# VH-VL binders against Protein FAN (NSMAF), part 25

Target 1, 98 residues: Protein FAN (NSMAF), of Homo sapiens (Human) (q92636r189to286)
Amino acid sequence: NISEKLHMECKAEMVTPLVTNPGHVCITDTNLYFQPLNGYPKPVVQITLQDVRRIYKRRHGLMPLGLEVFCTEDDLCSDIYLKFYEPQDRDDLYFYIA
Below, E stands for the ipSAE of ESMFold2; O stands for the ipSAE of OpenDDE; V2 stands for 0.75 times the mean of E and O plus 0.25 times the DockQ between their complexes.

## First folded at step 20 (VH-VL; framework fv_maftivimab)

Design u3 (from r5 with light chain L95I; at its last read DockQ between E and O 0.95; V2 from the best seeds 0.84)
Fold by OpenDDE, last read:
Structure u3 (fold): chain C 98 residues (1-98), chain A 122 residues (1-122), chain B 106 residues (1-106)
Amino acid sequence: as target 1 above (98 residues)
Amino acid sequence: EVQLVESGGGLVQPGGSLRLSCAASGFTFSSYYMNWVRQAPGKGLEWVSAISGSGGSTYYADSVKGRFTISRDNSKNTLYLQMNSLRAEDTAVYYCAKGYDEVGDTYEFDYWGQGTMVTVSS
Amino acid sequence: DIQMTQSPSSLSASVGDRVTITCRASERISEYLNWYQQKPGKAPKLLIYYASSLQSGVPSRFSGSGSGTDFTLTISSLQPEDFATYYCQQDWRYITFGQGTRLEIK
């Protein structure tokens, strides 16, 4: 959507139980986008920010690099799990979602 | 009650090797990162190494990379530190310290052992 | 690597005094900063985590504040048992400690 206001974009990985895919994260005033480099599971993963119900900061090793986003109240499986390369990118994205 | 008990310290010559152990109890050992932190006599604290709950990920301070190896046996609730090619500057009290739960975001050391002294001297 | 610098390195204070120790990070670390107390011949004890969260069992006279690069540990009313060395520790990018602050009772 051309009318969306871009807040930030950065490199990140989408973590699933079976595979981790590198890509780009983009967050606007309306949506969170992840574009995997390999086009899997789809060319663009989109989450409407309005649908976000829970978001958790997660640590990866000795750095705070993870965000787990839920669009349901009680599901155990997240809708998207993002691992960043820099902790500041993680916190910046969290700021726009939470 | 959480308990951490280090052992294996002693006197060793430069270039020698030593293996430290830390016996853990009072918590689900395999769910937590474990750490070694050392303190030279009269000096401050220095993080040495960390290992994930499963043991699949290990981390080292630059000062010990290539010489020290951290490992764990979750069936025995025991943490280890294999120290090779020891140097005089490795002389310190070595503490076992409990790290974070993998579901957390912060990494504080909420429990420590009493420490075991390692002296490297000719 | 992130360097942590504490100030002062040592200080003396009287029972009942308000004591403040500072810790500065070489880069912004958000609130990923912890404080420890260590008494002679003993292992360190966690006091504060995530800049301002009081660890369970720690007296309320201890408090932490700060974000970014500058942090403070405050003892509102110093007690005799507070004689110790205090360390800050960052967990934003790996793990590093400050050099320590030795607190003596005057």
Scores: ipSAE 0.873, ipTM 0.949, lowest interface PAE 0.4, mean pLDDT 96
Fold by ESMFold2, fold request of step 22:
Structure u3 (fold): chain C 98 residues (1-98), chain A 122 residues (1-122), chain B 106 residues (1-106)
Amino acid sequence: as target 1 above (98 residues)
Amino acid sequence: EVQLVESGGGLVQPGGSLRLSCAASGFTFSSYYMNWVRQAPGKGLEWVSAISGSGGSTYYADSVKGRFTISRDNSKNTLYLQMNSLRAEDTAVYYCAKGYDEVGDTYEFDYWGQGTMVTVSS
Amino acid sequence: DIQMTQSPSSLSASVGDRVTITCRASERISEYLNWYQQKPGKAPKLLIYYASSLQSGVPSRFSGSGSGTDFTLTISSLQPEDFATYYCQQDWRYITFGQGTRLEIK
């Protein structure tokens, strides 16, 4: 924690095939973290930013709220899919990944 | 070629009802959000309502909530707008518009019908 | 609701002129802004999406620019068929249109 610089944090939901899990997302200079409120699949989901291969902006209904992150070239399943409550939070987090 | 053809407009008294239809062809209808956009005579464009490809999600402008109901029948490639409790302010040309493809990030209206006129007057 | 304000409300121009129409959003909308052309008695026609992307089949004399709150539509050399009303539309938070800009011959 002493070597990482926090860039931003906000509320978001992690989208899975079965459920959408609300939680807290933060991004540092090296990692993306998601902390689901219900602890599933684990208390903290971590993605190393240098492992990110592709990211896609997605729309939910009438607002551009989704961010799909892949750490492999395999497009079958994303490593994490985040749905934000505010489009600016989605765009801000996209900026720190890119 | 994408075609959208609206029908069901006409003259109606305040408090009355109308049902608009939009016949779609030339694209996979069930893959797209569909919209109603209206334009009062001599005025600008106003978005009215949207519906997801499956019909599972609906959206309304505040000016029509509780009075208008958007629906679709994907087996007939047809979009509907049920308009109840009509007011003089609802007088407009109503356009059917093809919108979001449920994949991308943007919501432009790339195809429009020619519109159907609704006049609400006593 | 995000209000979209176009300027000017109307203008007169000659064939061959460079024309600029502006659209201002009441809050930041990134690049989520589209432009339409509408002729009397006709449906709107999409020109530009995502602030600056030219729709297929639209002449290259049309261009869009801007981000945040301020956007422009430019016609580099006005043609007789370009006399119409132009609308902007945001797709950042629901959908709202500007009030329109009427472009007429001088």
Scores: ipSAE 0.756, ipTM 0.911, lowest interface PAE 0.8, mean pLDDT 92
ESMFold2, look of step 20: ipSAE 0.743; ipTM 0.911
ESMFold2 (binder alone), look of step 20: mean pLDDT 91; pTM 0.930
OpenDDE, look of step 20: ipSAE 0.857; ipTM 0.944
ESMFold2, look of step 21: ipSAE 0.725; ipTM 0.906
ESMFold2 (binder alone), look of step 21: mean pLDDT 91; pTM 0.928
OpenDDE, look of step 21: ipSAE 0.835; ipTM 0.938
ESMFold2, fold request of step 22: ipSAE 0.731, 0.738; ipTM 0.906, 0.911
ESMFold2 (binder alone), fold request of step 22: mean pLDDT 91, 92, 91; pTM 0.925, 0.931, 0.926
OpenDDE, fold request of step 22: ipSAE 0.863, 0.861, 0.862; ipTM 0.945, 0.945, 0.945
ESMFold2, last read: ipSAE 0.745, 0.738, 0.723; ipTM 0.913, 0.906, 0.907
ESMFold2 (binder alone), last read: mean pLDDT 91, 91, 91; pTM 0.928, 0.929, 0.923
OpenDDE, last read: ipSAE 0.872, 0.863; ipTM 0.949, 0.945

Design u4 (from r5 with light chain S30N; at its last look DockQ between E and O 0.92; V2 from the best seeds 0.81)
Fold by ESMFold2, look of step 20:
Structure u4 (fold): chain C 98 residues (1-98), chain A 122 residues (1-122), chain B 106 residues (1-106)
Amino acid sequence: as target 1 above (98 residues)
Amino acid sequence: EVQLVESGGGLVQPGGSLRLSCAASGFTFSSYYMNWVRQAPGKGLEWVSAISGSGGSTYYADSVKGRFTISRDNSKNTLYLQMNSLRAEDTAVYYCAKGYDEVGDTYEFDYWGQGTMVTVSS
Amino acid sequence: DIQMTQSPSSLSASVGDRVTITCRASERINEYLNWYQQKPGKAPKLLIYYASSLQSGVPSRFSGSGSGTDFTLTISSLQPEDFATYYCQQDWRYLTFGQGTRLEIK
């Protein structure tokens, strides 16, 4: 993990069915990480990019801000759903995953 | 086949009010953002307002914010625009337009009604 | 606000001509640009979405290109039914239309 090359980092929210958690997302040559803000009771989420099977761009309201990532072919629930504050950050992250 | 039919246009005085309706059919109405787009005579298109499929989120152009209210009744497949404090510059054909399906990424207006004319004049 | 500027504002052309209409955004919008055709007395009709994707049922003589800030709608071999006003619309940040381009019969 210490030898990973960081490609980008930005602020985002992790969306779940009941709760939205602000935090930081970063992507390296091997992993996608989401770290909730300090004081939130959720652990860091780590997704190995090699395990990603499906990704979808999603719109939130009047801006293209969402990214839904699946590590399975069959699961109806995503492994992570990110909402960005800026559409360019979403598109940049999509580029590194897709 | 998707159909959108606007109604409720007419002649009103400045400062007056008018409520537009748009009857929708041929698609799952509650799954889509819906919009009002207007066009003043001889002029271009102007987006006015949008509402989420559930009705939980609403959006307005600055030119109408505080005066217009978008709403929907999903049990009747109907979109509404309540227009208050009308001004001469609100004179336009008002179109109902279908937006994105809340799982997509792009926001093209793929279906439009034929429009209803609103004239604000003394 | 993202301003969309179309050029030209109007043009005259003959059947069979190749026509190009441009749309420029005031800031980067990547590929989030749609094109519409509007005939007199009618509602707009979607032609192109996401810069270059042809809407179902639209003739293949219509094409879109561009990314970033500069976009082009092209009509190869203009037909009589293509005389209309054309609008671009961005969907990157809210929804903004260009001012329109009238394509008239020469």
Scores: ipSAE 0.718, ipTM 0.901, lowest interface PAE 0.9, mean pLDDT 92
Fold by OpenDDE, look of step 20:
Structure u4 (fold): chain C 98 residues (1-98), chain A 122 residues (1-122), chain B 106 residues (1-106)
Amino acid sequence: as target 1 above (98 residues)
Amino acid sequence: EVQLVESGGGLVQPGGSLRLSCAASGFTFSSYYMNWVRQAPGKGLEWVSAISGSGGSTYYADSVKGRFTISRDNSKNTLYLQMNSLRAEDTAVYYCAKGYDEVGDTYEFDYWGQGTMVTVSS
Amino acid sequence: DIQMTQSPSSLSASVGDRVTITCRASERINEYLNWYQQKPGKAPKLLIYYASSLQSGVPSRFSGSGSGTDFTLTISSLQPEDFATYYCQQDWRYLTFGQGTRLEIK
C-alpha cells in the first residue's frame, strides 16, 4: 500500500518450531510485513498493528534478537516470532510496534 | 534458596585436562542458561562459556573455544566444564553462574557459586 | 566484541560519601548493562540489571542509570560494607565485563 508510511525495514528470520525462514521485515504506520525469501508460508505475512495484542522481547541465544508478536487472542496462527540479525533492529522494530 | 556449588578445581600441568562440576539447587535448573565465569588472580571477571537450559546450545569465549566443553545433566542438576589443553593463562577461580531463563530478555548473573580454583602450572 | 571500560579503576572514599562509578561501552548497548559487587575472596553479587533495575535484596542506596554507551552506578551514602570491587557487564552482544573499579576506604 503506497499510502502507508514506512518506518523501517531490515533483514530478519521468522522462526517456527519446524523451520526458520529468512526474509525482510517492513513496518509502516499501519502494518508489519514479513517477506520470506522462499515465499513460504506465503509471499508476504502481514500483521495489522491494530491487531497486535502483545509483543515480547526475547533473547535468542546470548543476544537480544527476538520478538514475539501476538495478534488476536482467537487466532494463534497469526502469532509470529521474528529473529533479527542485529539487536538494534529488534529494538527499533519493537519501538514502532509497542 | 538458590545454591550453586563448584567442584573439581586443582593443580594441573600445562596441556593437561580438568573437569569442573557445579551442583545446582533451589530453582528449576533446566529452565535456565548456565554459565562459567572465571577470574584470574588479582584480575577481573571473564565470561567463559554458556549453555542453554536444554543443553542444545553452547557458547564459548574465543579464549577457550576448541579447548573447553560445557555440558549439563539436568537429571542431576549439574553443570560441567571439561577443560582440555590447559594453559597457564587458564589459571583462575571458576565460578558457576546462573543465567537467564528461556522467556527473558536480559542476561544477568543473578546467582553465583563460591568458585573453584584451577591452577595451571608446570 | 564490545569493550567495557570502567572509570575510575580505583577510588578512595569515606563512609557517608556519594560515590559514582562509570562504565562505557564501545558501542551502543541500550540498557543491557548490569552491575556487580565483589568482595575479596567472595563471588560477585548482582546489584543492578538492565541499567537501572535494582536486584532484589540490594539496598536502595545503590542505583544505576544510563543508556546507550554511558552508564553510572551510584552509591548515595557509602556504608562500611560497600568497600569492594565493582564490575559492569554488557549483555547486548554476548557477555563481557568491565575491568572493574576497586572502591577503597580513605
Scores: ipSAE 0.843, ipTM 0.939, lowest interface PAE 0.6, mean pLDDT 95
ESMFold2 (binder alone), look of step 20: mean pLDDT 91; pTM 0.916

Design u5 (from r5 with heavy chain T106S; at its last look DockQ between E and O 0.92; V2 from the best seeds 0.79)
Fold by OpenDDE, look of step 20:
Structure u5 (fold): chain C 98 residues (1-98), chain A 122 residues (1-122), chain B 106 residues (1-106)
Amino acid sequence: as target 1 above (98 residues)
Amino acid sequence: EVQLVESGGGLVQPGGSLRLSCAASGFTFSSYYMNWVRQAPGKGLEWVSAISGSGGSTYYADSVKGRFTISRDNSKNTLYLQMNSLRAEDTAVYYCAKGYDEVGDSYEFDYWGQGTMVTVSS
Amino acid sequence: DIQMTQSPSSLSASVGDRVTITCRASERISEYLNWYQQKPGKAPKLLIYYASSLQSGVPSRFSGSGSGTDFTLTISSLQPEDFATYYCQQDWRYLTFGQGTRLEIK
């Protein structure tokens, strides 16, 4: 939606139990987007910020690079785990979601 | 009560090998990263190595990379440090230290063993 | 690698004194800074984590503050058992310690 206000964008990975996909994260005033480079599992993963139930900072290895975003209990399949390449990007995104 | 007990330290010649052990109790061992931190005599603390709860991920300080191998046996609640190609500068008290759990965000060492002394000298 | 620099390297103080130790990171590390106490011949003990969170069982006279690059450990009223070496440690990018601050009795 071109009417959305972009807050930030950065490189990140979406981590699933079976695969990790590199891509780009974009957060606007209304949505969180993840665009995997390989278009899998979908070209764009979208989470409406209003649907975010909880967000957790997670460490990935020895660095604070992870965010676990949980959506409404009605759609648990929309939960995502994002791994960032820079801790600051992780914290910045957390700031806009939390 | 959390308890960490190191063993295996001793005197070894340069180029030699030594294997340290750390027996853990009082917590769910497999749920936590475990670490080795060393302290040369009269010097400060230096992080050496870490291993994830499952053992699937290992990390090393540049000073020991390629020479040391961290491992764990969760069935025995034991952490290991295989030290090869030992150098004089590896002389230190080696501490086993409990790291963060898989759901945490901070990485503090909340529990430490008493340490085991490793002396590398000809 | 992130370098942690403590100040001072050593200091002398008396029982009852207010003591402040500083730790500076070579880059911003948010609040990912921990403080440890180590007495001679003993293993380190965690005092503060996340820059300002007091570890369970640690006396309230200990406090931590700071964010970004500059951090402080404060002992509001020094007790005899507080004479020791103190270390800061960052967990922002891997794990590194400051060089330590030796707190001696005056």
Scores: ipSAE 0.790, ipTM 0.927, lowest interface PAE 0.7, mean pLDDT 95
Fold by ESMFold2, look of step 20:
Structure u5 (fold): chain C 98 residues (1-98), chain A 122 residues (1-122), chain B 106 residues (1-106)
Amino acid sequence: as target 1 above (98 residues)
Amino acid sequence: EVQLVESGGGLVQPGGSLRLSCAASGFTFSSYYMNWVRQAPGKGLEWVSAISGSGGSTYYADSVKGRFTISRDNSKNTLYLQMNSLRAEDTAVYYCAKGYDEVGDSYEFDYWGQGTMVTVSS
Amino acid sequence: DIQMTQSPSSLSASVGDRVTITCRASERISEYLNWYQQKPGKAPKLLIYYASSLQSGVPSRFSGSGSGTDFTLTISSLQPEDFATYYCQQDWRYLTFGQGTRLEIK
């Protein structure tokens, strides 16, 4: 929507149990978007920020690079799991969700 | 009770090799990153190496890359450091230290062993 | 690499004094800073993690503060057992220790 305000964008990877998919993430005042470079599983993954119920910071190796986002209270698997290349990008995105 | 016990230190000549061991108990060893941290006599602390719970990821300080190899045997709850091509500047007490459990975000060293002394001298 | 600079390198203080030790990072590290105490001949002991969280079993006279690049460890009223060397350690990008601050009896 033309009325959405873009807050930030950066490169990230979407983490799944078997693979990681590099792409672009952006966050607006209403939505979190991830666009995988290869278009899989779909051209754009969208999370409505008002639907977010839980969010966790995670470490990957020796840097704090992970972010798990849940739109449910009960599911064991996150709705999206992002791994950033820079810790500041992870923390900046966390700020806009939390 | 968490315990970490290092062994394998000693006197070696420059260019020599040593293998350090750290016996772990009191926690689920395979769930945690493990580390080696060293301290030269009268000097400060220097992180040396880390290994993931599964052993699938390893990390090294620039000062030891290519010479040291960290490994673990989760069936024996034991952490190892193979040190090759030893130099005088590697002389230090080597500590085994427990890292994070892969569910957290911070990487503090909450438990340490007593250390084992490595002396590299001709 | 992130360099951690502690200040002062050493200081003398009396039992009962309030003491502050500072740690400065060469780049912003948010709150990813830990503090350790080390007595001669012994392994380091974790005091504070994530800038200000007190480790279990550590006396409440110890506190940590700061964010970004500048961090402080405070001991509100020194006890005889607090004379030791103190280290900060960042965990934002790999793991780097400060050079240490030696706290000794006046």
Scores: ipSAE 0.695, ipTM 0.898, lowest interface PAE 1.0, mean pLDDT 92
ESMFold2 (binder alone), look of step 20: mean pLDDT 90; pTM 0.915

## First folded at step 21 (VH-VL; framework fv_maftivimab)

Design w1 (from j2 with light chain L95I; at its last fold request DockQ between E and O 0.87; V2 from the best seeds 0.82)
Fold by ESMFold2, fold request of step 22:
Structure w1 (fold): chain C 98 residues (1-98), chain A 122 residues (1-122), chain B 106 residues (1-106)
Amino acid sequence: as target 1 above (98 residues)
Amino acid sequence: EVQLVESGGGLVQPGGSLRLSCAASGFTFSSYYMNWVRQAPGKGLEWVSAISGSGGSTYYADSVKGRFTISRDNSKNTLYLQMNSLRAEDTAVYYCAKGYDEVGDTYEFDYWGQGTMVTVSS
Amino acid sequence: DIQMTQSPSSLSASVGDRVTITCRASQRISEYLNWYQQKPGKAPKLLIYYASSLQSGVPSRFSGSGSGTDFTLTISSLQPEDFATYYCQQDWRYITFGQGTRLEIK
């Protein structure tokens, strides 16, 4: 969106219960976007930052690479779960959501 | 009450092999990454290896990669370290340590065994 | 690989003194730093995790601070049982320990 200010973008994976989908993530002053390479579940996943209610940092192996984002207070399943390739990218994106 | 009890240390000649065990109790063993951390006499701590709760992922320090194999048997709540091609610089006390809970974000070692001594000498 | 350097290597202090021990990372590690105490002949014991969080059962005289590359462990009123070697450990990228700081009671 032309009115949005881009804060950062990087490669990441979207984690689902069955598979992990590589893709491209970016965050603006208004939205978090994820574009999976294979188009599943859709060509672009969008989360309005104002709707975010819970955010959790997660670890994958020996590096702190995960970010779980909920737009609900009580749902068990996250709206998006991102695994980054570098911990700094995860922390930078967390900074723009929090 | 979390307990970790190492065993299997001893004297081994260079090039030899040794297998360490760590018996765990007082927590859900399969829910945690487990680790080996060693300390050479008079020296500091060195992380050696880690294994995921399921055993599906293993990690090694460069100094031991290709020579040591970490494994676990969740039905027996036991962690193992198979050490092959041992060298003098592997001489150390080997500690079993409880690590990452597979939920959080940090990797502190909140419980340690008392260690088992491995001496590599001819 | 992330190097962790502690300072001082050793120090002596009296009961009741305020003691600080520092740990520096060779690259930024956010707050992913833990502190351990090791008494002679014993296994290490966790004191502080995530730079400043006090582990359950650890006396409140212990505290941690810092972020990025520079971290401190503080003992606000030294006790005789605090004679030990102290280690920092990063968990940002794999696992690396500092070389240790030996604290002796005068």
Scores: ipSAE 0.751, ipTM 0.913, lowest interface PAE 0.9, mean pLDDT 93
Fold by OpenDDE, fold request of step 22:
Structure w1 (fold): chain C 98 residues (1-98), chain A 122 residues (1-122), chain B 106 residues (1-106)
Amino acid sequence: as target 1 above (98 residues)
Amino acid sequence: EVQLVESGGGLVQPGGSLRLSCAASGFTFSSYYMNWVRQAPGKGLEWVSAISGSGGSTYYADSVKGRFTISRDNSKNTLYLQMNSLRAEDTAVYYCAKGYDEVGDTYEFDYWGQGTMVTVSS
Amino acid sequence: DIQMTQSPSSLSASVGDRVTITCRASQRISEYLNWYQQKPGKAPKLLIYYASSLQSGVPSRFSGSGSGTDFTLTISSLQPEDFATYYCQQDWRYITFGQGTRLEIK
């Protein structure tokens, strides 16, 4: 949505128990977007920031690269785990969500 | 009470091999990254290797890559370090150190073993 | 790789003194910095984690501060048992230690 104010874009991976998909993360004043490069599980994963219930910083390996984003209890299937390539990107994104 | 006890250290010739063990108790072993940290005589601390709780991920310092192998047996609450192609510069006290819980964000070593001495000398 | 540099490398002080040890990272590491104390022949002991969080069981005379690249460990009033070597350690990008600061009795 071009009417949204863009805060940040960066490369990241969406991690699921079955697969890890590289893609791009975009956060605006209203939404968090993840666009997997392979279009799976869908071309764009969207989370409305207002629906974010909790966000946790997680380590991935020996670097603080993870964010676990939990949405409202009514839609737990929308929860995502993002792994960043740079710790600073992780912290920057956290800043806009938390 | 958390306890880490290293064993397996000793004297070995350059090019030789040695296997260290670390027996862990007092915590849910499989939930934590475990580490080896070494300290050469009169020198500082150097991180050597780490392994995830499940053992699925391993990490090595550049100085030991290709020569050392970290592993664990969660059924025995034991951490291992297989050291091959040992060099004189590998001489050090090797500490087993408890790492982070995978649900956490920080990676401090809150518990250490007493260390086991490895001496590589001709 | 991130290099950690401690200052000073050695320090002499007296019981009751206020002691400050500095650790500088070669790049910004946020607050992912820990402090350890090591006495001769013993394993290191965690004092401070995440720059300023006091580890359980550690005396309150120990404190940590800083963020980014510059960090400080402070002992408000040095006790006899505090003479030891202190190390900083970053966990922002893998794991590296400072070279250590030896605190000896004056």
Scores: ipSAE 0.852, ipTM 0.943, lowest interface PAE 0.5, mean pLDDT 95
ESMFold2, look of step 21: ipSAE 0.721; ipTM 0.903
ESMFold2 (binder alone), look of step 21: mean pLDDT 91; pTM 0.926
OpenDDE, look of step 21: ipSAE 0.842; ipTM 0.941
ESMFold2, fold request of step 22: ipSAE 0.700, 0.707; ipTM 0.900, 0.904
ESMFold2 (binder alone), fold request of step 22: mean pLDDT 91, 91, 91; pTM 0.930, 0.925, 0.928
OpenDDE, fold request of step 22: ipSAE 0.851, 0.846; ipTM 0.943, 0.942

